# Designs tried in a protein design chat: VH-VL binders against TBCC domain-containing protein 1 (tbccd1). Part 30

Target 1, 147 residues: TBCC domain-containing protein 1 (tbccd1), of Danio rerio (Zebrafish) (Brachydanio rerio) (a4qp31r305to451)
Amino acid sequence: PPGSRLVLMSQVCKQTLAKDSEKLNDVNIKLHRCSEAFIYLLSPLWSVTLDKCRNSTLVLGPVRTSVHIQSCENVRVVCVAGRLTIGGSFNCTIHSLTPTRPLLLPGNASLTLGPFHTQYPTLEDHMASAGLAVVPNLWNQPLLFGV
Short names: E, the ipSAE of ESMFold2; O, the ipSAE of OpenDDE; V2, 0.75 times the mean of E and O plus 0.25 times the DockQ between their complexes.

## First folded at step 18 (VH-VL; framework fv_roconkibart)

Design v6 (from n2 with light chain G96S; at its last look DockQ between E and O 0.86; V2 from the best seeds 0.00; counts 0 for: pae E 2.7 > 2)
Fold by OpenDDE, look of step 18:
Structure v6 (fold): chain C 147 residues (1-147), chain A 119 residues (1-119), chain B 112 residues (1-112)
Amino acid sequence: as target 1 above (147 residues)
Amino acid sequence: QVQLVQSGAEVKKPGASVKVSCKASGYTFSRYVMNWMRQAPGQGLEWMGWISPIFDTEKYADKFQGRVTFTLDTSISTAYMELSRLRSDDTAVYYCARDYGFKWEFDYWGQGTLVTVSS
Amino acid sequence: DVVMTQSPLSLPVTLGQPASISCRSSQSLVHSDGKTYLHWYLQKPGQSPQLLIYKVSNRDSGVPDRFSGSGSGTDFTLKISRVEAEDVGVYYCMQSTYYPYTFGQGTKLEIK
């Protein structure tokens, strides 16, 4: 069923990873310790977690549930997501479209939030599929907890 | 048919800048990554970096970081490579080449642009 | 950086005879996605490079079946079953698995 699968992408270094396969549909993605990488996951996803990634750029298809960024440095994230959570991250830039207020957990420094500004040919269909086609964007209304 | 047409030869003084253009036709410009390479006279090929129109991202080889800039004019399907602070060892033929979307091979190349740097 | 080493650097061949070029990488070219991004290009005299083989063994469109690529990991080979006059030029292997992308030194194929 949707949201039941987990795909772990660990230690992707000094390379570009690009996927737009139906095999990614409604899958949980975990990116672990990626470095100097460009990662494009252009499918409707269930959830995405970035953990301890560095000097990397991530462009995501619509994420049904949540994008969680933890312990990252010098990372750029472009995403449409139901929820956005960021903690323990330094010098990161997030361009997002999210109908819920981003949650900023403790340990962040030098974060930049901006609106979602990217498109690709199947983005509209993917947004519709993910239930995010027509939603407000609260990217600039973060909630700070424990900071 | 896919075609990449580059601007004409350039002659520059040391310390100057050069901007080479690459006009694409025969395909959807925004869907593909444009790479830049150069080749010094009688030498091999050297990768300089790439730019992605659709994602507004670029990657520069460390050797050129801070001295090269890739830009796009999507309205005319044209990519630009600007190299500053030119020196004699920058004399080379510069190539643009299309990267087939998410496949990472260069299937079409421009005709090349000779840039000569001399005092 | 990944170093690409070709051999030989000069390859004189008699028309109709086979040719073989080796390309070695300093580390495995297997990408995180499981594919190997090793390609072969031909630069004919006075022309731009052109793609011959992509991802180790796939011929690009219009490339004659005289050309074939093989290999895995760090060792790769380009073969020409019967060399023709139009095959004259410099052959380059290239890896695009890791940044920066890197080329071999080139192998100059000439007719004896």
Scores: ipSAE 0.901, ipTM 0.950, lowest interface PAE 0.5, mean pLDDT 96
Fold by ESMFold2, look of step 18:
Formats: structure tokens, sequence, C-alpha cells
Structure v6 (fold): chain C 147 residues (1-147), chain A 119 residues (1-119), chain B 112 residues (1-112)
């Protein structure tokens, strides 16, 4: 897999974590057990996994490969991604721009999907760096797997 | 030249609402988070929350949750704070202050808006 | 909530003499990113607060080097090496590591 760099952000609680540094460019991000947090990662990223996060809001720069959301509760995610996968999650809202159909794995309940309608100053440059375009956007055509 | 210009003083009765404006100029509005604070006469500062001009994101301090609403009008670079069901202990000077990308510097503050709540 | 406690609350100082203000937090202010989000503001009479020191020890642009900040964890200090007349006002420490963001009670600096 491209890039040996993995950044683990574990147990970010009751705070805002905001990064727009080029040091995160093309990095794999794992967010684990974060709660009551606002997390802004406004860089072009390689992949993002959210695992066991709750009561949090995440805003991600364009993610070249995939965003995987697993076992999350009361989480809002705003992202641009190559692929989007959601499993085992409750009461989550995902606003996305993605050229592939979101994959909904077993164990989800009360999910809301919506389109990405967000801009920040370097978004277009970041999308180009991640190889992503504004069309097509298949946010509203999820695939239901095993449910 | 960065400026944050707030609306003028207001006098309100208990139970009413007030909406304070904060007009920004001299910078790119969407690059900064807007924070709101208040200061009761002769007393210290209290943080009320913030709103980001993008991402539909905001955070209210728990004390104000359910009574305060932050909004934006990006076409005129203006942030608003509305506080409802006013009580006499809401009498204070209300401030907006900008913050670049959650750096927490609060480098520019509005001039303040006195809100007086009296019967 | 993180409680911020300042000492002293009233600080009369002779012009040209040093001044020191203490700020103590009820819990560590070290953020998950390893930084400490403790800041100092000055509110001059009749004015809005202005930033002096951010993240413990960094002076904001235009702040004279007679102002310095120090500390770690839960215990922080603002020092003025030589007080000038323009330094009169109320000094606040503020933490933004944890929600809700909280201020100290203020320290009123006056020339005696």
Amino acid sequence: as target 1 above (147 residues)
Amino acid sequence: QVQLVQSGAEVKKPGASVKVSCKASGYTFSRYVMNWMRQAPGQGLEWMGWISPIFDTEKYADKFQGRVTFTLDTSISTAYMELSRLRSDDTAVYYCARDYGFKWEFDYWGQGTLVTVSS
Amino acid sequence: DVVMTQSPLSLPVTLGQPASISCRSSQSLVHSDGKTYLHWYLQKPGQSPQLLIYKVSNRDSGVPDRFSGSGSGTDFTLKISRVEAEDVGVYYCMQSTYYPYTFGQGTKLEIK
C-alpha cells in the first residue's frame, strides 16, 4: 500500500483537533475512540478509518482511497472520498462527494446520507492532489450489503 | 486592515430575544471561525461558543444550549448571535472574536454590544 | 469544566517595577496534539480584550518583550519586567484545550 505513514489519533475527547499541515498529505489516518470532539483534517489524505467514535463531528479534506466508518454513534462526517464504507454505526450523518456508491455493511441504524456542499480555500488544490473530481457524485446511491 | 464591527446597544425586557451582528472586513471570511463571548458589567469573560463560516458546524457552550443560535450571512461577511428567553442576568457586553482555523488566538475582537435586560 | 484561577485579583504596582500574575487550572491543559492552549489577554479600560500571549509563551505581534509567559501543566505565569502606564487594565488567562473554553477571573493591574 502506498505510503508507510499511519497517524493514529486515539481518544481525542472534549476538544477540537484541527490540522491543515502538509505533513498530513497522503497519510493514512485512523481515528479511534474519539468522543465529544470536533476534528478537522484539511489536507489531501490517503485513507481514513473511524472506529468506535461517538458524539463527534469530522470534516476531512479529500481522501484519495477510502473512508471507512465502523462502530460509530452520533457522528457527523463531511468528506470527499474515492470510496465510502459504513458499518455497525448508529445515528450518524455523512455528507459526501464520492464517485462510487457508498457501501452500507451490516449493523447500521438511523443513518442519514447527504451531498457534500462545502468549500474551503485550498479544497480544489487538494482534490486535484487526491485525484478526485466534483462529478460524478453518487452519495445518494448506496449499496446495501448483508442487511 | 481587519475589522469586526458589531451592532449597537440594545435594551430588552425579560422573555424577549436579542440578535447581535458582527460585520467582518479586511480578511477572507471563510478562513476564520467566529467566537462569541460575553462580559457582565464589572465582571469577567465567558465563552458562549463558535460558528464556522463553512461546514455547517457550530459549538455552543452547554450553559447556552437551547437558548443561543449562531448564524452567518456570507454574502455580507456578517455573523449573528441570537439569545432568546432573556433574563436579567443576561445583561452583559457581547463580543465577537475571530480565530484562524482553531488556533485559539482570538486576535481581533469586535467593539462589544451592550445588551441590557430590565423590566 | 476546567476552572481557571488567577492570583492576585488586584495588583497595584509602582511604575518601572516588575509584576507577576499566576493562573492555575483545575486540570492539565496539555492537548491531545501535545500543545498547551493557555492564553493571556489584556483588557484596557473601556476597550475590548486584546491578545498578549498565546500557547503559554508566544507573544502576539506588537506585544513588547517586557511581557513573558511561562508554565506547564496546570500552573502558568505572566510576567511584566517593567510596568508602564499603558499596562493598566485587567489581565485574563484563558484555556482552549477542553470544552467549554474558560477564562480566569481577571487580575486588575493599577499604578500606585
Scores: ipSAE 0.466, ipTM 0.819, lowest interface PAE 2.7, mean pLDDT 90
ESMFold2 (binder alone), look of step 18: mean pLDDT 92; pTM 0.933

## First folded at step 19 (VH-VL; framework fv_roconkibart)

Design w1 (from n2 with heavy chain D62Q; at its last look DockQ between E and O 0.06; V2 from the best seeds 0.00; counts 0 for: pae O 12.0 > 2, off the site)
Fold by OpenDDE, look of step 19:
Structure w1 (fold): chain C 147 residues (1-147), chain A 119 residues (1-119), chain B 112 residues (1-112)
Amino acid sequence: as target 1 above (147 residues)
Amino acid sequence: QVQLVQSGAEVKKPGASVKVSCKASGYTFSRYVMNWMRQAPGQGLEWMGWISPIFDTEKYAQKFQGRVTFTLDTSISTAYMELSRLRSDDTAVYYCARDYGFKWEFDYWGQGTLVTVSS
Amino acid sequence: DVVMTQSPLSLPVTLGQPASISCRSSQSLVHSDGKTYLHWYLQKPGQSPQLLIYKVSNRDSGVPDRFSGSGSGTDFTLKISRVEAEDVGVYYCMQGTYYPYTFGQGTKLEIK
């Protein structure tokens, strides 16, 4: 079912990875230890997790549930997501459209939050598919948890 | 063929801890969530929680939070369940079961591990 | 927690006769993804549970077509068209829609 599949992208280094495929629809994405990578996943996704990624840029299609950033350094994330959580991350920049308040977990430093400002041809359709077509953007109203 | 092989029976005293292992084979370990259930003698099944190798996260049933710990050794495709502060009503057969993704069905089960807690 | 209620709890059946087990949930099991994660398991004597039916009506691989599942929302049924000796055991319904996942009490099927 939607949200049941897992795609692991581990140790993507010094490369550009661009995917726009129906195979990514409603999939859980795990990015692990990516470094100096440019990653474009331009499909409606179920969830995305960034773990221990460094010096990378991530552009995501609409994420139905959550984008979770953990233990990342110098990472830029562009995303539309139902939820955004960030923990243990340093010098990261997140441009987001999220109808829920971003959750900042302990261990963050030098975070920059900004609004979603990217587009691609099928973005509107993807947002509709992900149930995020018309939602408020609370990107600038983070919640601090456990800090 | 998919197999989940659990560690042998355990006998523990109240207050002690037990660690049950579940070794998986026949599939890509990291692509599946491992769930844990238990069954007291002559009773039904009780879900304890799951652990996700890819997401490196756990979900515990509230009943066991603070007392149970799931861990993984992906190098040997093994999941572990540790239950601490054991009491007599923890006596049960403990099962690991494979779940594809989240909220899926448990299509493969371990053979079960009997844990007996008695003074 | 979602309460799963099975009936009957004991089911004596004559070989070759049909059997039916009911499972009722305390709330709708329709997930936000539109699917219903109600599953049926059989635990044969001295064995681990095994999956029979997943998502209400889908038979797991190797499960005879004698087994069928149906239902929606809060009411579900497992049917066996003609009971065989190998069908003896305890049947459990289980919901995977809400945390914590919960099981029915189990229905013990025995041969008369």
Scores: ipSAE 0.000, ipTM 0.592, lowest interface PAE 12.0, mean pLDDT 93
Fold by ESMFold2, look of step 19:
Structure w1 (fold): chain C 147 residues (1-147), chain A 119 residues (1-119), chain B 112 residues (1-112)
Amino acid sequence: as target 1 above (147 residues)
Amino acid sequence: QVQLVQSGAEVKKPGASVKVSCKASGYTFSRYVMNWMRQAPGQGLEWMGWISPIFDTEKYAQKFQGRVTFTLDTSISTAYMELSRLRSDDTAVYYCARDYGFKWEFDYWGQGTLVTVSS
Amino acid sequence: DVVMTQSPLSLPVTLGQPASISCRSSQSLVHSDGKTYLHWYLQKPGQSPQLLIYKVSNRDSGVPDRFSGSGSGTDFTLKISRVEAEDVGVYYCMQGTYYPYTFGQGTKLEIK
């Protein structure tokens, strides 16, 4: 069933991990403590959490529900997502296509938000599978949440 | 028929820069990562890094960080490697080689470009 | 950096006889995806390197079946069951698991 599985990818270091397998379709992904890595997950995904990653680049296929970035440093994320949430992160750049306003939680510093600018051959098919469209894109209208 | 055709030999003085081109044909340029290697005379092979048209990303081997720049011109299916602040130990044959989707299986290589750095 | 050590560095072989080249890495080459990115290349005299074997044991298209690769972890071997004159050149192993990607020193195969 969609959204019922979790795949944990922990401590991917100093390498490129590239996946486009249908086995990742509609799964929840957690990327944990990855460093000095290039990670490409080019499948329609259910949700993605990035936790404690540093000095890395992540390119995600369309994410049906949410991308949550927490406690990351010096990471670049490129994604299409239903929702985008960022907290506790330093010196990160997020290029996104998202129909909801990105939520910025406390603890962030030196964040850069930009528009989605990546293409790959099956992207549009994956967006359709995830129920996502190219418009609207609210990447530049974040909500700041905190005191 | 896949081909990678590199620019001709160069002679440079220490401190100069060199820019080597690698023109690709016979395949979809935007689907492959371009790698650069070099081989000093009588020596083995050394990986310098890669550039990807797929995701607008690049990686340089730490040894060359700050001196090397890779660029692409996808409209003419051409990759470029520029090495600056040349030293005599940069004398080598420089190769481009393609790689499908980070499989690290360099299945086609350019013919090589000899760069000689001498005073 | 992962150090790749080849043995022997010079390999004179009688035509028609077998040859074996060893490659040892300073750490396991098993990628986080479970695959082993160890490749073999041949550089014939005056030519660019060409891929022979990828991911330990898979022959590239057009490579004769007298070439075979084996090994796991840190120890790898390239074998030629019967050496032919066209096999002369320098053989390199290469790892693509960890940055920076690294090559062995090369093994020069010559007919004696």
Scores: ipSAE 0.525, ipTM 0.841, lowest interface PAE 2.2, mean pLDDT 90
ESMFold2 (binder alone), look of step 19: mean pLDDT 92; pTM 0.933

Design w2 (from n2 with heavy chain D62K; at its last look DockQ between E and O 0.06; V2 from the best seeds 0.00; counts 0 for: pae O 12.0 > 2, off the site)
Fold by OpenDDE, look of step 19:
Structure w2 (fold): chain C 147 residues (1-147), chain A 119 residues (1-119), chain B 112 residues (1-112)
Amino acid sequence: as target 1 above (147 residues)
Amino acid sequence: QVQLVQSGAEVKKPGASVKVSCKASGYTFSRYVMNWMRQAPGQGLEWMGWISPIFDTEKYAKKFQGRVTFTLDTSISTAYMELSRLRSDDTAVYYCARDYGFKWEFDYWGQGTLVTVSS
Amino acid sequence: DVVMTQSPLSLPVTLGQPASISCRSSQSLVHSDGKTYLHWYLQKPGQSPQLLIYKVSNRDSGVPDRFSGSGSGTDFTLKISRVEAEDVGVYYCMQGTYYPYTFGQGTKLEIK
């Protein structure tokens, strides 16, 4: 069912990875220890987790549930997501459209939050598919948790 | 063939801890969520929680929060369940079960591990 | 917590005869993804539970077509068209829609 599949992308280094496939639809993505990578996942996704990624840029299709960034450094994330959580991350920039307040977990430093400003041809359809077509953007109203 | 092989029976005193292992084989360990259930003698099944290798997260049933800990050793495709502060009503057969993703069905089960808590 | 109620709890059946087990949930099991995560398990004597039916009506691999599942919302049924000796055991319904996942009390099927 939707949200049941897991795709692990580990150790993606010094490369550009671009995927626009129905195979990614409603999939859980885990990015682990990516470095100096440009990653484009332009499909409606179920969830995305970034763990221990460095010096990378991530552009995501609409994420139905959540984008979670953990223990990342110098990472730029562009995403539309139901929820956004960031913890233990340093010098990261997140451009987001999220109808819920971003949750900032402990351990962050030098975070930059900004609004979603990217587009691609099928973005509107993907947003509709993900249930995020017409939602408020609370990107600038983060919640601090445990800090 | 998919197999989940659990550690042997345990006998513990009240207040002690028990750690049950579940070794998986026949599939990509990290792609599946491992759930834990238990069954008291002559009773039904009780879900305890799950652990996700890929997301490195756990979900515990509230009943066991603070007393149970799930861990993984991905290098040997093994999941562990540790239950602390044991009491007599913790006596049960403990099962690990594979779940494809979240909220799916448990398609493969371990053989079960009997944990007996008695003074 | 979602309460799963099975009936009957004891089910004596004559070989070759049909059997039916009911499972009722305290709330709708329709998940936000539109699917209903109601599953049926069989625990044969001295064995671990095994999956029979997943998501209301889908038979797991290797499960005979004698087994069928149906239902929606809060009411579900497992049917066995003709009971065989190997069908003896305790049947459990289980919901995976809400945390915590919860099981029915179990229905013990025995041969008369």
Scores: ipSAE 0.005, ipTM 0.589, lowest interface PAE 12.0, mean pLDDT 93
Fold by ESMFold2, look of step 19:
Structure w2 (fold): chain C 147 residues (1-147), chain A 119 residues (1-119), chain B 112 residues (1-112)
Amino acid sequence: as target 1 above (147 residues)
Amino acid sequence: QVQLVQSGAEVKKPGASVKVSCKASGYTFSRYVMNWMRQAPGQGLEWMGWISPIFDTEKYAKKFQGRVTFTLDTSISTAYMELSRLRSDDTAVYYCARDYGFKWEFDYWGQGTLVTVSS
Amino acid sequence: DVVMTQSPLSLPVTLGQPASISCRSSQSLVHSDGKTYLHWYLQKPGQSPQLLIYKVSNRDSGVPDRFSGSGSGTDFTLKISRVEAEDVGVYYCMQGTYYPYTFGQGTKLEIK
């Protein structure tokens, strides 16, 4: 069933990991302690958590529910997501398309938020399957909590 | 027919810059990653990095970081590699090669561009 | 950096006889996706490199079936069952698993 599976991608280091398989459709993804990596997950996803990743670039297909970024350093993320939450992260850049206001938790420093700027051939079909639209985009209207 | 045609040989003095072009034809340029390699005379191959038109991302091998810049002009299906602050050990044949989907299976290479750095 | 070591560096071979080239990596080439990005290229005299074998054992389009690749982990082999005159050149193994991507030092195959 949709949203029932978890895929853990741990310690992807000094590699490019690129996946566009339908096997990732509606899967919960956890990226854990990845470093010096380029990670491209080009499928409609259920949720994504980035935890303790550093010096990496992440390009995600549309995420139905949420992207949660926690304890990351020097990470660039490009995503379309229902919700975006960032905490405990330093020197990170997030380009997003999201219909809800990004939530910034305590512990962040030197964050850059920007609009989504990436295109791939099946992106529009993936957005439709994830129930996401190009408007509204609230990337520039974050909510600050506890900061 | 897939082809990668590179610019002609160049002779440069130490401290100068060189910009090598790689014009692609016979395939959808924006769907492939362009890689750059070089080969010093009588020596083996060395990977320099890649640039991706579809994701606006690039990676430089650490050895060249700060001296090399990759650019693309998708309107004319052309990739460029610029290497600055040239020194004599940069004398090499420079190659472009394409890759689909980050597999590093370089199926087509340019003909090579000899860059000679001499005082 | 992953060091790729080829043996032998020079390989004189009699026309029609088999040839074998080994390639060893300083660490396992198994990617986090479970695949092994070990490739073989041939550079004929005066030409650009050309892909022969990708991901250990898969022949590229148009490569004769007398070429085969094998191996796993850190040890890999390219074999030519019957060497032909057109096979002359320098053979390189290459790893695409870890940055920076690296090549072996090359094996020069010559007809004796």
Scores: ipSAE 0.515, ipTM 0.852, lowest interface PAE 2.4, mean pLDDT 91
ESMFold2 (binder alone), look of step 19: mean pLDDT 92; pTM 0.930

Design w3 (from n2 with heavy chain E58D; at its last look DockQ between E and O 0.98; V2 from the best seeds 0.00; counts 0 for: pae E 2.1 > 2)
Fold by ESMFold2, look of step 19:
Structure w3 (fold): chain C 147 residues (1-147), chain A 119 residues (1-119), chain B 112 residues (1-112)
Amino acid sequence: as target 1 above (147 residues)
Amino acid sequence: QVQLVQSGAEVKKPGASVKVSCKASGYTFSRYVMNWMRQAPGQGLEWMGWISPIFDTDKYADKFQGRVTFTLDTSISTAYMELSRLRSDDTAVYYCARDYGFKWEFDYWGQGTLVTVSS
Amino acid sequence: DVVMTQSPLSLPVTLGQPASISCRSSQSLVHSDGKTYLHWYLQKPGQSPQLLIYKVSNRDSGVPDRFSGSGSGTDFTLKISRVEAEDVGVYYCMQGTYYPYTFGQGTKLEIK
C-alpha cells in the first residue's frame, strides 16, 4: 500500500546515489547521517526525512506528503512537496515548490529558501502522480514556529 | 551517431588558463552527465570531475577544486573545462566523456585535447 | 582516495593465447545501492579510451565475447580468452563508487 513502506538510507558518504525506479514509488524515505553525497531520488515519493546530514545535495522527485529537514548542515535540497518543515539546521538551501507555507521550527540559522527550478523528463508525470501537478507555490511564505 | 568533438591543441605558459570545449551531437545533451579526465604523457588516466545539465550540479575532484571550472552552453550542446594557474605538470591530454545516469560507464569519449604548459 | 592497483603492468602475449589482468582496490567498491561500479577500458594506440566492461562483468555493446570480467569487493579480473592483434593497447580498471573516482595505473598488452 502507498505510504506503508520505509526505506532507510544511512551514512551515504562520498558518493552519488541516484535512483529513479518505480520500486520507490510512494515510499517513505529517511536519509540519516549522509555526508559529502549527491542524492537523486527521481520517483514520486510519499514522504522524506533528512536527519543529521551534512555537506550534501538532495534532489527529490515530487513528495506527496512532507519533506522534513532536521539537524542538517550545509545541505542543498531541491523538492516538490505537499509540506516542507525545517528545524535545527544551519547553512542550508532549499529550493521548493510547495502549496503550504514552509514551517520553520526552532534552531535554524543561515537558511536560504528559493523557488523550484529543476526539470527532468518524467517530472510532470511524477507531479501528477503525487497530486502536485497544478498547485500554488508558497516557497517564499514561511511560517515561524517558536522563533 | 553519438560524437564528442573537442577543441584543438593548445600551448600555454605557466600561470595562464586554458579552456577546452567539447561539442556533443547525436544524443539529447541534457540527459547525460559530462565528465572530464586527463592523461599526462606516458601516464594513466585521472578523473577531474563532472557537470550535470539536468540538475545544475557539479563536482570537482578535490585536487582540482579552486583551479577548475566546468560550464555548459546547452544551446549548442557544448561543455567547457577551464583550468587556471597552469603548471608544467598540467601538461596532458584532456578528455570529455559522457555518463548515463551516474554509472561512470563513460561510453563515449572525445578525441582528446593536448595542452602543453611550457616556458 | 581509493587506490586501484593493476597487475601486471606489462603483459606480452602470443596471438591466440589467453590473457588475464588483475585489479585490486584499497577498499570495497560495493556502493550504498548494492552495486559495484568497477569498469574496464581499453586505450588502443593513438585512440581515446573505450569502454569494455561495466559493473564488473557486463560487456559494452559491440565488445567481443572473448572479453569477460569477474570479481567482487576489492578483487577483480579482466580475461581475454584468445588475444587478437586488435587487442593491443593499455587496459585500465576504474572505480566509480567513491569520490574521487580513480583509475588503475594501466596494463600494457603487447603481442610478443
Scores: ipSAE 0.576, ipTM 0.862, lowest interface PAE 2.0, mean pLDDT 91
Fold by OpenDDE, look of step 21:
Structure w3 (fold): chain C 147 residues (1-147), chain A 119 residues (1-119), chain B 112 residues (1-112)
Amino acid sequence: as target 1 above (147 residues)
Amino acid sequence: QVQLVQSGAEVKKPGASVKVSCKASGYTFSRYVMNWMRQAPGQGLEWMGWISPIFDTDKYADKFQGRVTFTLDTSISTAYMELSRLRSDDTAVYYCARDYGFKWEFDYWGQGTLVTVSS
Amino acid sequence: DVVMTQSPLSLPVTLGQPASISCRSSQSLVHSDGKTYLHWYLQKPGQSPQLLIYKVSNRDSGVPDRFSGSGSGTDFTLKISRVEAEDVGVYYCMQGTYYPYTFGQGTKLEIK
C-alpha cells in the first residue's frame, strides 16, 4: 500500500541522480550521507528524509506527508510537502510550499527559508496526486521547537 | 529540427571577459540541460559545466569555479557562458550542447565559438 | 577526478576493415542509479562533436549499425565493423557518472 515502501539512497557522491518513475510514487525516501550531489526526484512521494547530506541540491516532487532534514550542511532543498522539519543543520536553504508551519528543531544554524518557485510539466498532477494545494503556503512561518 | 547556434569568434586580451551565446531552436528550451565544453587547438574536449533552466540549478567544474558564469534568457531560448580573467590557455573553441533528463549524453551541439586570448 | 584513457590514440584503418577503440576509466562508472554513463562521440574534421553511442551500447539516432559499443565497469570498447570514409575523425569516450565529467584523449581514425 502507499507509504509502505522505503527507498534508501546512501552515499550518492559527486553525481546527479534524476528520477521521475512511477516506481517512486508514494514511497518513503531516505537520503543518507549524500555529498556534492544533485538529486531530482520528480514523483509524488510519501515522505523524504535527508540525513547527514552535504554540499548537495535536492529537488523533490510533492511529498504527501513530510520532509525531514537532519544534520545536513550546505544543502539546498526544493519541495512541496505536507510538513517540513529541520534539525541540526547548517547553512541550508529550503524553498518550500507547505500548508503547515515548518518545524525548526534544535541545532540549526544559518538556515534560509524561501518560497517554492520551481515548475516542471507534471507538477500540478503530482500535487493533486499527493493531495497538496498551492494555498496555503506557510513557508515563512516557522515554529521553533526546543533550544 | 533541433539547432544550437552560437555567437561568432572572439578575440580578447588577457584579463578580459568573454560572453558566448547559444541560441536553441526546434525544441522546448526549458526542458533540457545546457552543457558547455571547450577544446583548445589540437587538443581534446573539456567539460565546463551545465545549467538547468527548469530547476534553476547549475554546476561548474572546479577548474572554472569563480571564473565562469552560465546564464539563460528563456524568452529567446538562449544560453550564455561568460568566462572572466581570461588567460592565453583559455584560447579554445567553446561548445554548447544539450542534454535531456540529466543523462549527460549530448545529442546536439552548437557549431562552436573560437575564443582567442592574446596580448 | 576520473581519468579516461583511450587506446590507441592514432588508428589508421583500411577501408572496409574493422576498427576497435578502447576506453578505460580510473574507477567504475556505474552510477548510483545502476546505469553506466559512458558515451562515445565522433568529431569529424572541421565539425562539432556528435553523439555516437550513449550509455555504453546504445546507438544514437541515425548512427549506422556498423558502430557498436560494449563494456562494463572500467573497460569499454567502441567497434566499427566496416570502416567507411565518412568515419574519419576523432573519437572520444566520455563519462557522465561523476563530477567533473571527463573525456578521453581522443582517437584519431584515418584511412590508410
Scores: ipSAE 0.900, ipTM 0.946, lowest interface PAE 0.5, mean pLDDT 96
ESMFold2 (binder alone), look of step 19: mean pLDDT 92; pTM 0.930
OpenDDE, look of step 19: ipSAE 0.892; ipTM 0.944
ESMFold2, look of step 21: ipSAE 0.545; ipTM 0.855
ESMFold2 (binder alone), look of step 21: mean pLDDT 92; pTM 0.926

